# Designs tried in a protein design chat: VH-VL binders against q9veu6r1to197. Part 4

Target 1, 197 residues: q9veu6r1to197
Amino acid sequence: MYGMLYESVQHYVQEEYGVDIWRKVCHIIDCKHNSFKTHQIYPDKLMPDIAEALSACTGESFDFCMNFFGRCFVRFFSNFGYDKMIRSTGRYFCDFLQSIDNIHLIMRFTYPKMKSPSMQLTNMDDNGAVILYRSSRTGMSKYLIGQMTEVAREFYGLEIKAYVIESQNDISGGTAGPIKLTDGPLTVIVKYRLDFD
Key: E = the ipSAE of ESMFold2; O = the ipSAE of OpenDDE; V2 = 0.75 times the mean of E and O plus 0.25 times the DockQ between their complexes.

## First folded at step 1 (VH-VL)

Design s07 (framework fv_socazolimab; at its last look DockQ between E and O 0.03; V2 from the best seeds 0.00; counts 0 for: pae E 11.1 > 2, unsure alone 68.2 < 75, placed apart)
Fold by OpenDDE, look of step 2:
Structure s07 (fold): chain C 197 residues (1-197), chain A 124 residues (1-124), chain B 109 residues (1-109)
Amino acid sequence: as target 1 above (197 residues)
Amino acid sequence: EVQLVESGAEVKKPGSSVKVSCKASGGTFSSYAISWVRQAPGQGLEWMGGIIPIFGTANYAQKFQGRVTITADESTSTAYMELSSLRSEDTAVYYCAREGLDYDTSGYYGMDVWGQGTTVTVSS
Amino acid sequence: QSALTQPASVSGSLGQSVTISCTGSSSDVGSYNLVSWYQQHPGKAPNLMIYEVSKRSGVSNRFSGSKSGNTASLTISGLQAEDEADYYCSSYTSSSTVVFGGGTKLTVL
């Protein structure tokens, strides 16, 4: 994953928990990076490793940390002007949900090696929506929940609850590395229920 | 100044189709949603659908599903609304409106810019 | 889908305050903070007055918006003659559509 994601994590871990906690996290995972470069690619496993270390340091659950990281990303990417991109999807949160794949497509011009997931809005009802998530990465389901929650709140003034209702091939904790969606035997599939309360 | 200019009035026969255009000038087109709203004589506003040009995504009110087509041409900053199988009750003023964030002023939502309206009359 | 419910008409004297209600459901007004209000004078296109429930779109501070539950409200204080118009509320719906209220005719006495 690109360094931008890790920059956001570092930034808000330091902000929320302090520099000392971040130093401890880095020590635990033997992180040799003093800073992350926005356009440099780092191992995917680094993200859950940071989450695990942060969990150990703070007492927060692993899932909480991953969720937190997702929120960090959304709060951070405005520094790169992507807030405008999100808002350009339309006035409504569901417009955003339907446009996620297009957003990622656009981002690939800046991040050519980005391995983005596929998002599909499959159902809508009076209380929310169902989305289908497909990815080549494992262990990012809670990260995504954090992203969606934060986008809803920050850009659309909407508090949502997101739940995993079905999951296939998603390994909790850590990433199994990139899995080719077309050639690989395993594709991560996660179905989310989003409640708009 | 951002403006939306719509095409001229139309007189149509029942069963025919009408295509109204909405050209944006003086500002960004692609990053906004263009909504189509109609108003029958003496009646209220009725949302028909909208499109986000930069993504090419359109959505429609259920009432008009299958009968309305909304498109956008980014190169000309023009949105289109085509309504088929016209009926007398389709007689109305059809408005296009820009909806979403005002990127220049850090963010208005809602339909902040409207076209002048296009009168479509359906009569035998 | 059905329109949001507004009173057909309201009236107030110059200098008074009036409130226009906009009642929806948990599928629209109740779920989203995306309620907008529009003012329309005869023969004119609508003008955006309020967006996101309570944010004014470059209009007088005499106009204010709020929401409670499934009901949004537009309050106009210090009524002036030029306030006489039709007012429409709108909201996003869970069906990924926009719905308008039926409109309220405001008469300034």
Scores: ipSAE 0.006, ipTM 0.545, lowest interface PAE 10.9, mean pLDDT 89
Fold by ESMFold2, look of step 2:
Structure s07 (fold): chain C 197 residues (1-197), chain A 124 residues (1-124), chain B 109 residues (1-109)
Amino acid sequence: as target 1 above (197 residues)
Amino acid sequence: EVQLVESGAEVKKPGSSVKVSCKASGGTFSSYAISWVRQAPGQGLEWMGGIIPIFGTANYAQKFQGRVTITADESTSTAYMELSSLRSEDTAVYYCAREGLDYDTSGYYGMDVWGQGTTVTVSS
Amino acid sequence: QSALTQPASVSGSLGQSVTISCTGSSSDVGSYNLVSWYQQHPGKAPNLMIYEVSKRSGVSNRFSGSKSGNTASLTISGLQAEDEADYYCSSYTSSSTVVFGGGTKLTVL
């Protein structure tokens, strides 16, 4: 993962829990850097490692911590201009949902080593939407749910419930877990239901 | 089924410009990147640049910076590539291609749909 | 000269296997850069075969991709006459542009 994702985590963990909690998290995971470099690649495993350490320090569940980290990234968007990119997709949250794959393609012009998931809006009705997610990474469910719920809230004033309705090749039970790239040609496939308020 | 259809062959004089069109059908135009790739006779493939229609952003290979302009018209599902100050070495087949959404790997990777190619001949 | 280097030609007999290499710098064909492979028959547009190590749907299982360090490889097993074509690798550069290798002509004997 690019350091931009970890910068968001550090910033909002410090804001929510204080710098002393962040220092303890860094000690637990043996992190030697004071800060993350936006354009540097860091190991994917670092994200769940931080979540486990934060869970131990705060008593929050691992799943909550991963969800929180997804929300952290969305809140951090303005530092890199991505808030304007999201707003330009249209007036409604469904406009954003239809544009996610193109947003990732645009990001590759800035972050050429990025390996992004595919997210396709497959159904939409008055009460919500269904997203088909495909990726080479496992364990992203709670992080992504955090991202989606925060985008809906912050950019569209919409409260949503997002949850997994079907998954293949992901962590058992369709919950958060260790993040790793799949071995060989298998693709992680997840269907998300997004219920609108 | 997504298809890309390019405009017909052109013969141009040195110093002039050429504008090749690429019309998309059978899919969403605004949601995919369109790239332009050329191939001179007996030579390899050469990426010229690309555009993402929904955002209107274009990126260009350094070699063509200042001579190429890539645009898109969402209302007609058509991308355009204009190459100016033509030289004989610009004689080539010009392809448009869509950069794909690959559900078997993360991210958008590879040019999965190609136009048939447009032959541009630069001669006096 | 490209940031991606391919042999100009390779050859193999029917039923044999061949491997085509594509070598770049660590900034262009590194651990996180995706490399794609295209097949092009004379007079035809290129056809996407492989992205990174994954085979595109509908492409024969005889085609496989791999990557180690700065080198990506396309392997074609069980060579058939129709495999005779030009093969190109491509990747994104560190400046967010696309680069093709110089191409490799495969001759089936």
Scores: ipSAE 0.006, ipTM 0.510, lowest interface PAE 11.1, mean pLDDT 79
Fold by ESMFold2-Fast, scan of step 1:
Structure s07 (fold): chain C 197 residues (1-197), chain A 124 residues (1-124), chain B 109 residues (1-109)
Amino acid sequence: as target 1 above (197 residues)
Amino acid sequence: EVQLVESGAEVKKPGSSVKVSCKASGGTFSSYAISWVRQAPGQGLEWMGGIIPIFGTANYAQKFQGRVTITADESTSTAYMELSSLRSEDTAVYYCAREGLDYDTSGYYGMDVWGQGTTVTVSS
Amino acid sequence: QSALTQPASVSGSLGQSVTISCTGSSSDVGSYNLVSWYQQHPGKAPNLMIYEVSKRSGVSNRFSGSKSGNTASLTISGLQAEDEADYYCSSYTSSSTVVFGGGTKLTVL
């Protein structure tokens, strides 16, 4: 993952929980970085490792921490002018959901190594939407919920309740060690319901 | 069907500037990256720079920094490339090209829509 | 600033297979896995054939892409007369720019 994602996590963890908690997190995961560089690539497992460490330090669940990190990313992203991109997708939150794959294409021009999940808006009604998520990364399903929640709140004034309807190949927690693949890539598939308030 | 239409051929004197336009039709303009690629007679492709219209900021190849300016006008779905301090070596066909999105492969991309090319001749 | 290296020309007989290489560095081909292949016929704009290892919709199954380390390859099987063209690779770089290979002229004998 790009350092921009980790910059957002460090910034908001320090702001919400304080510098001492961040130092403790870094100690637990043996992180030598005093800061992250926006365009530098860091290990993907670092994100769930930070969530597990923060969970241990705060008493919050792993899922809560990943959700928080997703929201942190959107807030950080907005500070860098990408808010115009999100607003350009349309007037309604569902316009944004239909445009997520296009947004990922835009971001890959600036961040060419970005591995984005595939997102498909499958159903929509006046009360909500169903999206289908595909990714090669495990443990990120609640991070996505955080991102969607913060986009809805920040850009559309909408309070949503997001939850997993069903999932395949996804795991909670990121510190269990590597999964040995016997054949082919692991594909995480998650269906989310987003209830509009 | 997405199409990019470039402005007509230009003949310029050394030391002058040229501004080429690229108008998009049929599909979304603002959120796709538009690149400018040139090809001198009998030579290969050379990337000059690109812009994502909604960001309003452009990236340039180092060779062209200081001489090229790439802009976009979302209201007319048109991208522009202006090259200054023209030399004979700038004689080339200038293409605009747009990134594609492939949903079947989870967003793999390349420059999948190209303009017809604008011939710029620099002569004294 | 790093140019990608392609052979200037390759040739193959009708019905045979040919492979075109594209060699870069760890800051482009080796790092990003975002190598695209373009076909250009005389007097025409380039046409996207392959991006990464995925074939563009509508492109013949005879075209395939691969990558190993700092080298990407385009393989064309069952050569046909219309395959005769110039082929270019391109890659994103660590500087968020795009670089093209020098191009390869394919002659079908």
Scores: ipSAE 0.006, ipTM 0.479, lowest interface PAE 13.3, mean pLDDT 78
ESMFold2 (binder alone), look of step 2: mean pLDDT 85; pTM 0.897

Design s08 (framework fv_socazolimab)
Fold by ESMFold2-Fast, scan of step 1:
Structure s08 (fold): chain C 197 residues (1-197), chain A 121 residues (1-121), chain B 109 residues (1-109)
Amino acid sequence: as target 1 above (197 residues)
Amino acid sequence: EVQLVESGAEVKKPGSSVKVSCKASGGTFSDYAISWVRQAPGQGLEWMGGIIPIFGTANYAQKFQGRVTITADESTSTAYMELSSLRSEDTAVYYCARDSGWELLYGMDVWGQGTTVTVSS
Amino acid sequence: QSALTQPASVSGSLGQSVTISCTGSSSDVGGYNYVSWYQQHPGKAPNLMIYDVSKRSGVSNRFSGSKSGNTASLTISGLQAEDEADYYCSSYTSSDTYVFGGGTKLTVL
């Protein structure tokens, strides 16, 4: 993942929990970096490692920490002018959900040198939407929920409730049953419900 | 289909500088990174540096730090590589390459045709 | 910046298999899953064949990539005359740079 994702995490962890908690996190994960370089590529496992360490330091769950990091990402990128880019997909949150380009843009910074996770709007009704997520990575499903929640809040003024209704091959979220999308080697597949009320 | 078109061949004197351009067509310029790679006659590939236009910053191989500058102009969809204090050892073909793209591509998957730079005294 | 080690040349007969190794360190090949392989024919720009362990779209199933520890490998099965070329590995490094291997000339006999 690009260093800017880790910069966003460091900034908001320090803001919310303080510098001492961030130092403890760095000690636990054996972090050798005094700062993250914006476009340097870091190991993908570093993000869940930071979440595990922060969980240990704060008593919050791993899922809570990953969700928080997803929200941090959106807030951080707003400072770089991405608000106009997100808003350009349309006036409504559902327009954003239909835009594969904007979903890919958000996710691409998570996996710059790897195939980006895919996201698909499968159903939408008056009460919400269902999103299908595919990735080669485990542990990231709650990070994505954080990103979607913050986009809805910050750019569309919506308070959504996002949760996993079904997952396959992931270490986090839902156990409702298998998703029969079986092509190829092990792939993480997650269905999310986004409630608009 | 994304294409990268580089500027024409150049012959330079030792101590001068050269600026090679790489114009992108197809796809959104800001959606991908551009790397510069050179190849001296009969030698292998050598990465010089790259730029991610949307971040506005470049990174460089240590060997070229202080002597190479990579820039991008989004208004013309053109990336540039400027190499200063030229020596005969800088005689090479210089390639620009797309490092990644929003089309779910990764690696250096699209390459320019190469610009031959000859440094002679 | 760490150099990547490849054999200078390999050869094989039509229909044979060959493997080209690319050895680095924990700060490049061993630390990241960002090794790529490029094929270069004389007078042409390099062509991406493999990224990490995945084939690029349109590349023959005869080409495969693997990695173990600090060594990545490119295997070409069922050698054809068209496979005769120079092959380069490349890896991301802990210094936020890329480094290439020295290149391997493949001769098809």
Scores: ipSAE 0.006, ipTM 0.489, lowest interface PAE 12.1, mean pLDDT 77

Design s09 (framework fv_socazolimab)
Fold by ESMFold2-Fast, scan of step 1:
Structure s09 (fold): chain C 197 residues (1-197), chain A 122 residues (1-122), chain B 109 residues (1-109)
Amino acid sequence: as target 1 above (197 residues)
Amino acid sequence: EVQLVESGAEVKKPGSSVKVSCKASGGTFSSYTISWVRQAPGQGLEWMGGIIPLFGTANYAQKFQGRVTITADESTSTAYMELSSLRSEDTAVYYCARSEDYYEGSYYMDVWGQGTTVTVSS
Amino acid sequence: QSALTQPASVSGSLGQSVTISCTGSSSDVGSYNLVSWYQQHPGKAPNLMIYDVSKRSGVSNRFSGSKSGNTASLTISGLQAEDEADYYCSSYTSSSTWVFGGGTKLTVL
């Protein structure tokens, strides 16, 4: 993942839990990085490693920490000036959900090696939506919930409740193995329900 | 390794319907998208639609919306494509293919059936 | 016609290189990092040739893909007689559908 994701985690962990907790997290994961560079690529495993360490330090669950990191990213992203991109998708939260792949495209101008999950709005009504998520990465399902929750709150004034309805191949931690043409790649697939308040 | 085996050739009359089957063996069926792609004689490939068997979710190309129905039976690892109101222009080879619509930024169909010839004639 | 534009035909000599283009829009080719390419021999089903050259995923070294803006390209180096076939590009769309190019007939001289 790009360093910007890790910058957001460091910044908001320090803000919410304090510098001493962040120092302890770094010690636990034996982090060699003094700071993260926005445009450098870091190992994907670093994200769940930070979540496990923070969980140990705070007593919060791994899932809670991943959700928190997703929310942190949206706050950080907004502070970078990308809020116009999100607002440009339309007036309603469902306009944003329909446009996630286009947002990923725009981000690729700045982050050309970004591996983005696929997100499809499969069902929508006045009370909510169903999102189908596909990714090569495992363990990120709660991070996505954090991102969706914070976008809804920050940009659309919505409090949403997000749930995993079904999941396939979503094993905590790590990334999927190499693609094999004859066998086909293994994809993490998650179906989310987003209830609108 | 997964293999996709399609049903045999069909000859149908204009205005009728055809239902083609695609049976998967030796690997994952439920969590992949099973797509249907047709090819008229001497023409290119045309995506008709796909289904994710695990979720029962089907999506269709606009050109075929209202005429095509794609279903799947997880218990038999079989996907089906039914095309109604057949015209002579529907004469084509119909392929099923397994795909992940996004994996590490890739969209591809990695395993294909052998194709089913459907001829629409009076 | 086809959503993605390909030349109808290209030709090259044994051992030479050839490049096939695939042009779309910001809602398909321009939106996604990779475009998939399929090879089809007469009377056979299409076969996936390329989806991610950077991942060392078992794709032949002779086949490579590139993309700039709304145009993707397939390059085949060291042309062999068995490369003579039809080639199709394909892209996912912002509407969560797939589209194909019109196809390119490669003749190996």
Scores: ipSAE 0.005, ipTM 0.454, lowest interface PAE 13.1, mean pLDDT 78

Design s10 (framework fv_socazolimab)
Fold by ESMFold2-Fast, scan of step 1:
Structure s10 (fold): chain C 197 residues (1-197), chain A 120 residues (1-120), chain B 109 residues (1-109)
Amino acid sequence: as target 1 above (197 residues)
Amino acid sequence: EVQLVESGAEVKKPGSSVKVSCKASGGTFSSYAISWVRQAPGQGLEWMGGIIPIFGTANYAQKFQGRVTITADESTSTAYMELSSLRSEDTAVYYCARGTDEFYYGMDVWGQGTTVTVSS
Amino acid sequence: QSALTQPASVSGSLGQSVTISCTGSSSDVGDYNYVSWYQQHPGKAPNLMIYEVSKRSGVSNRFSGSKSGNTASLTISGLQAEDEADYYCSSYTSSYTLVFGGGTKLTVL
């Protein structure tokens, strides 16, 4: 994964839990990184390692920590112009959801070596939406929920409840195994329900 | 073991439409991409488009946009390709093929082919 | 005209090696690793030989794939009579459509 994801995690873990907790996390995972470089690629296993270590230090679940990291990323990326891109999709959250696959497609062209997920709005009604997520990585399901929840909250003033309704080829939840690449490029498939209001 | 079985041969008049079916059995239908590839007599392979059934979205080669419609019915594990405004140049064998996951490349399972003859 | 360029024909003797090229641009072959190779015998559907440039689809290790810049190659070693067929390359493009090469007829002498 790109270092921007890890920068966001470090920043907000220190802000929410303090520098001492971050130091304990680094000690547990035997991390030699005193900082992360935005555009450098780091091992995918580093993300679940940080989540498991933070879980041990705080008593929060692995899934909670992954969700938190997703929220952290959204709060952090405004420094890199992504908030302007999100705001340009339209004034409503449903406009963002209709455009979300284009956002990931643009990311893929800008960073062609980044294995970006694909997301598609498959259904929308008065009460919510269903999005289909496909990825080459296992274990990211709760991270995505964090991202969607924070986008809705920060950019649209909307509180949503997001949850997995169906998944295929995904492994997550700490004891389920590490985040890793699948045999195919986009073989992890997850359907999310986003409830509005 | 996944098998794809296509509908039978068709003879059509210029200006008409043809709809070919491709029924999958023996494996997962919804999450794999299904492509339609044609081959005119003595010519090479030509990708027309495809569909990923679970996404409900079809993609088309530019040459066929506006004339081809690709659909899928998950309840019967069947993909369809309808080609309209038929011309004599559309005389070909039409194949369906299963791609690698949600991608159209790496087509490891092919139907037997459906011969479509546009008389004239 | 095909988007990917292959020689129309190639020939080799029994037991010899032969290489078939497939040349595109950076927007299809060069920047991506989604080149596939198919073998087609007369009157039959194509059979996948190689995908993702170099991965074999359960076929003999006599078949191998590689890529250098905008050119992908299929190499067949220890030629056998049954290798005589048409060979097609394909690749994704930057617009996420698939294109085929024009095909190469392999004659085993």
Scores: ipSAE 0.000, ipTM 0.456, lowest interface PAE 15.2, mean pLDDT 79

Design s12 (framework fv_socazolimab)
Fold by ESMFold2-Fast, scan of step 1:
Structure s12 (fold): chain C 197 residues (1-197), chain A 121 residues (1-121), chain B 109 residues (1-109)
Amino acid sequence: as target 1 above (197 residues)
Amino acid sequence: EVQLVESGAEVKKPGSSVKVSCKASGGSFSSYAISWVRQAPGQGLEWMGGIIPIFGTANYAQKFQGRVTITADESTSTAYMELSSLRSEDTAVYYCARVGYTDEWYYMDVWGQGTTVTVSS
Amino acid sequence: QSALTQPASVSGSLGQSVTISCTGSSSDVGSYNLVSWYQQHPGKAPNLMIYDVSKRSGVSNRFSGSKSGNTASLTISGLQAEDEADYYCSSYAGSSTYVFGGGTKLTVL
């Protein structure tokens, strides 16, 4: 993953939990990085490793930490001028949901090595929406919930309750071994419900 | 290596329905979407719809909405496409195709051999 | 019926290059840039050649994909007799739906 994702995590972990907690996280994961460079590629496993270490330091669950990191990314992203991209998708949160694939494409213009999940708005009713998520990465489903929750709040003034309805091949704990259910690329598939207040 | 095997040719009367099957072997059926694409004689490819088997979620092209039903049976690794109210213009070869991706790109990487459906009186 | 516009036919001589265009709109090719190219020989199922700008493993390096705005292109260099086929582009069109181009018949002279 790009260092921008890790920059957002470092910044908001230090803000929310303090510099001493961040130092303990770095010690646990044996982090050799004093800071992250926005356009540098870092190992994908670093994200769940940070979540596990933060969980150990704070007593929060792995899923809670991943959700927090997703929210941190949106806040970081918004503060650095990318908010106009999200606002350009339309007036309503469902316009954003329909445009997630396009946002990933635009992000690839700036971050050409980015691996983006597939996102589909499959149902919409008066009280919410259902989205289908497909990715080659495991353990990121709660990160996505954090991102969706923060986008809804920050850009649309909407409080949502997001949760997983069904999932295949996803891992909620970072230490779980790989699932070998397919020949070829591993596909994580998650169905989310987003309830609107 | 994943292979998709479709059911045999069908000859149907106008107004009837046809149900074509697509059985996956050698690899995961449930982790990918299955699309149905038809081709009338001498014509181009036309996307009809698709399904994600593990969720039972099907989506259809607007032209076929109301006449097409796509289903899947995970226990037999088989997807089905049923087309009702058949007309002569539904005469075509019907393909199933797996929607797979590398680095999360959408594409139809494995195709069935095609099922010829002829609608004639 | 075709959401994506392709030329009906294109021709080239052995050893030359040809380019096939696929033009969509801001709601498909221009929005997503998730375009794939399929080769179909008479009586056979389509075969994936290119997805986006990447080539499928096992496909000759003579095939390449590119994009500009609402238009994707397939270029075939060093034309061989076996390249004679129909070529179709497809684009993701949102909400788990897909659209195809009308197809291009390539004749190798």
Scores: ipSAE 0.000, ipTM 0.481, lowest interface PAE 13.0, mean pLDDT 79

## First folded at step 4 (VH-VL; framework fv_socazolimab)

Design pa15
Fold by ESMFold2-Fast, scan of step 4:
Structure pa15 (fold): chain C 197 residues (1-197), chain A 121 residues (1-121), chain B 109 residues (1-109)
Amino acid sequence: as target 1 above (197 residues)
Amino acid sequence: EVQLVESGAEVKKPGSSVKVSCKASGGTFSSYAISWVRQAPGQGLEWMGGIIPIFGTANYAQKFQGRVTITADESTSTAYMELSSLRSEDTAVYYCAREGLYSGYYGMDVWGQGTTVTVSS
Amino acid sequence: QSALTQPASVSGSLGQSVTISCTGSSSDVGSYNLVSWYQQHPGKAPNLMIYEVSKRSGVSNRFSGSKSGNTASLTISGLQAEDEADYYCSSYTSSDTVVFGGGTKLTVL
């Protein structure tokens, strides 16, 4: 993954939890003397490693931390001028959801070595939407929820509740589980519900 | 069509500084990084540094750290490269070039016309 | 100074193929799939030909790129007179910098 993902995590972990918590995270993952550099490629496992360390330091679950990191990504880009890209998909959040396949360009920008997931708006009604996600990767489903939640909030003024309806082959773990990002023939299938408020 | 327009040629004395500008027109500045690359007469390309204007984040080649400052003004879509303590070996054509931040767009796909900087007594 | 090694010159005949190598280390070419190739005609700014090792930047399909270990290669097939130029490789490094090769002069016979 590109270092700008990790820059967003560092910035908002320090903002929300303080510099001492970030220092503890860096100590646990053994990176306390390094800044993340925007163009540098970092191991994909670093993201879940940071989430596990932050979970240990804060008492929040791994899934909560990954969701938080997804929200941080959107806030980071929003504050630094990427909002024009997101708003170009349309006036309404539903336009963004119909253009969700175009998010693969943003994902490729941040995850150049990762296989692009398939994302599809399957259902839409007055109260919400259902998104189908397919990937060979594990562990990222809550990060995606964080991104969707913050896009809705920041760009459309919409508070949504996002959650997994159904999941196959996703081994993202949780509070105590070991987390790995692995390439392979494993197909992860996740259905998300987005409830509109 | 996107275009990068650099400032005009400069003749400078040893020990002085030079500041070259690079203005983008067409396309979006926000999703691009700007790199500065120089080429001395008859020599190859040499990367000096780059900046992502929306973040204000700059990185420099080790050879130029302490002498080069790269800045950008997102509101005017203009990037700047200032080189201090000029020597005769700094005589070169200086290029700005944009770089996409997307996988599949990472490469310097649009270049300025080049600014000739001559350092002589 | 270049950190990546290219041959100073290569030559090929009209209609033939030529390959230009670019050798770095595990901290640049070997570690990242972020190698670009640039064509430069006399008096002109460079033009991006290939990026991310093997992706074409809107150029003819006669140009292709590849990588094996610490060495990237640019192959030009069906050589034409207008291909005569200087060719530069570049790579992203582990230090979040970019480094260029020394350049290769291609002569089309």
Scores: ipSAE 0.005, ipTM 0.482, lowest interface PAE 12.6, mean pLDDT 77

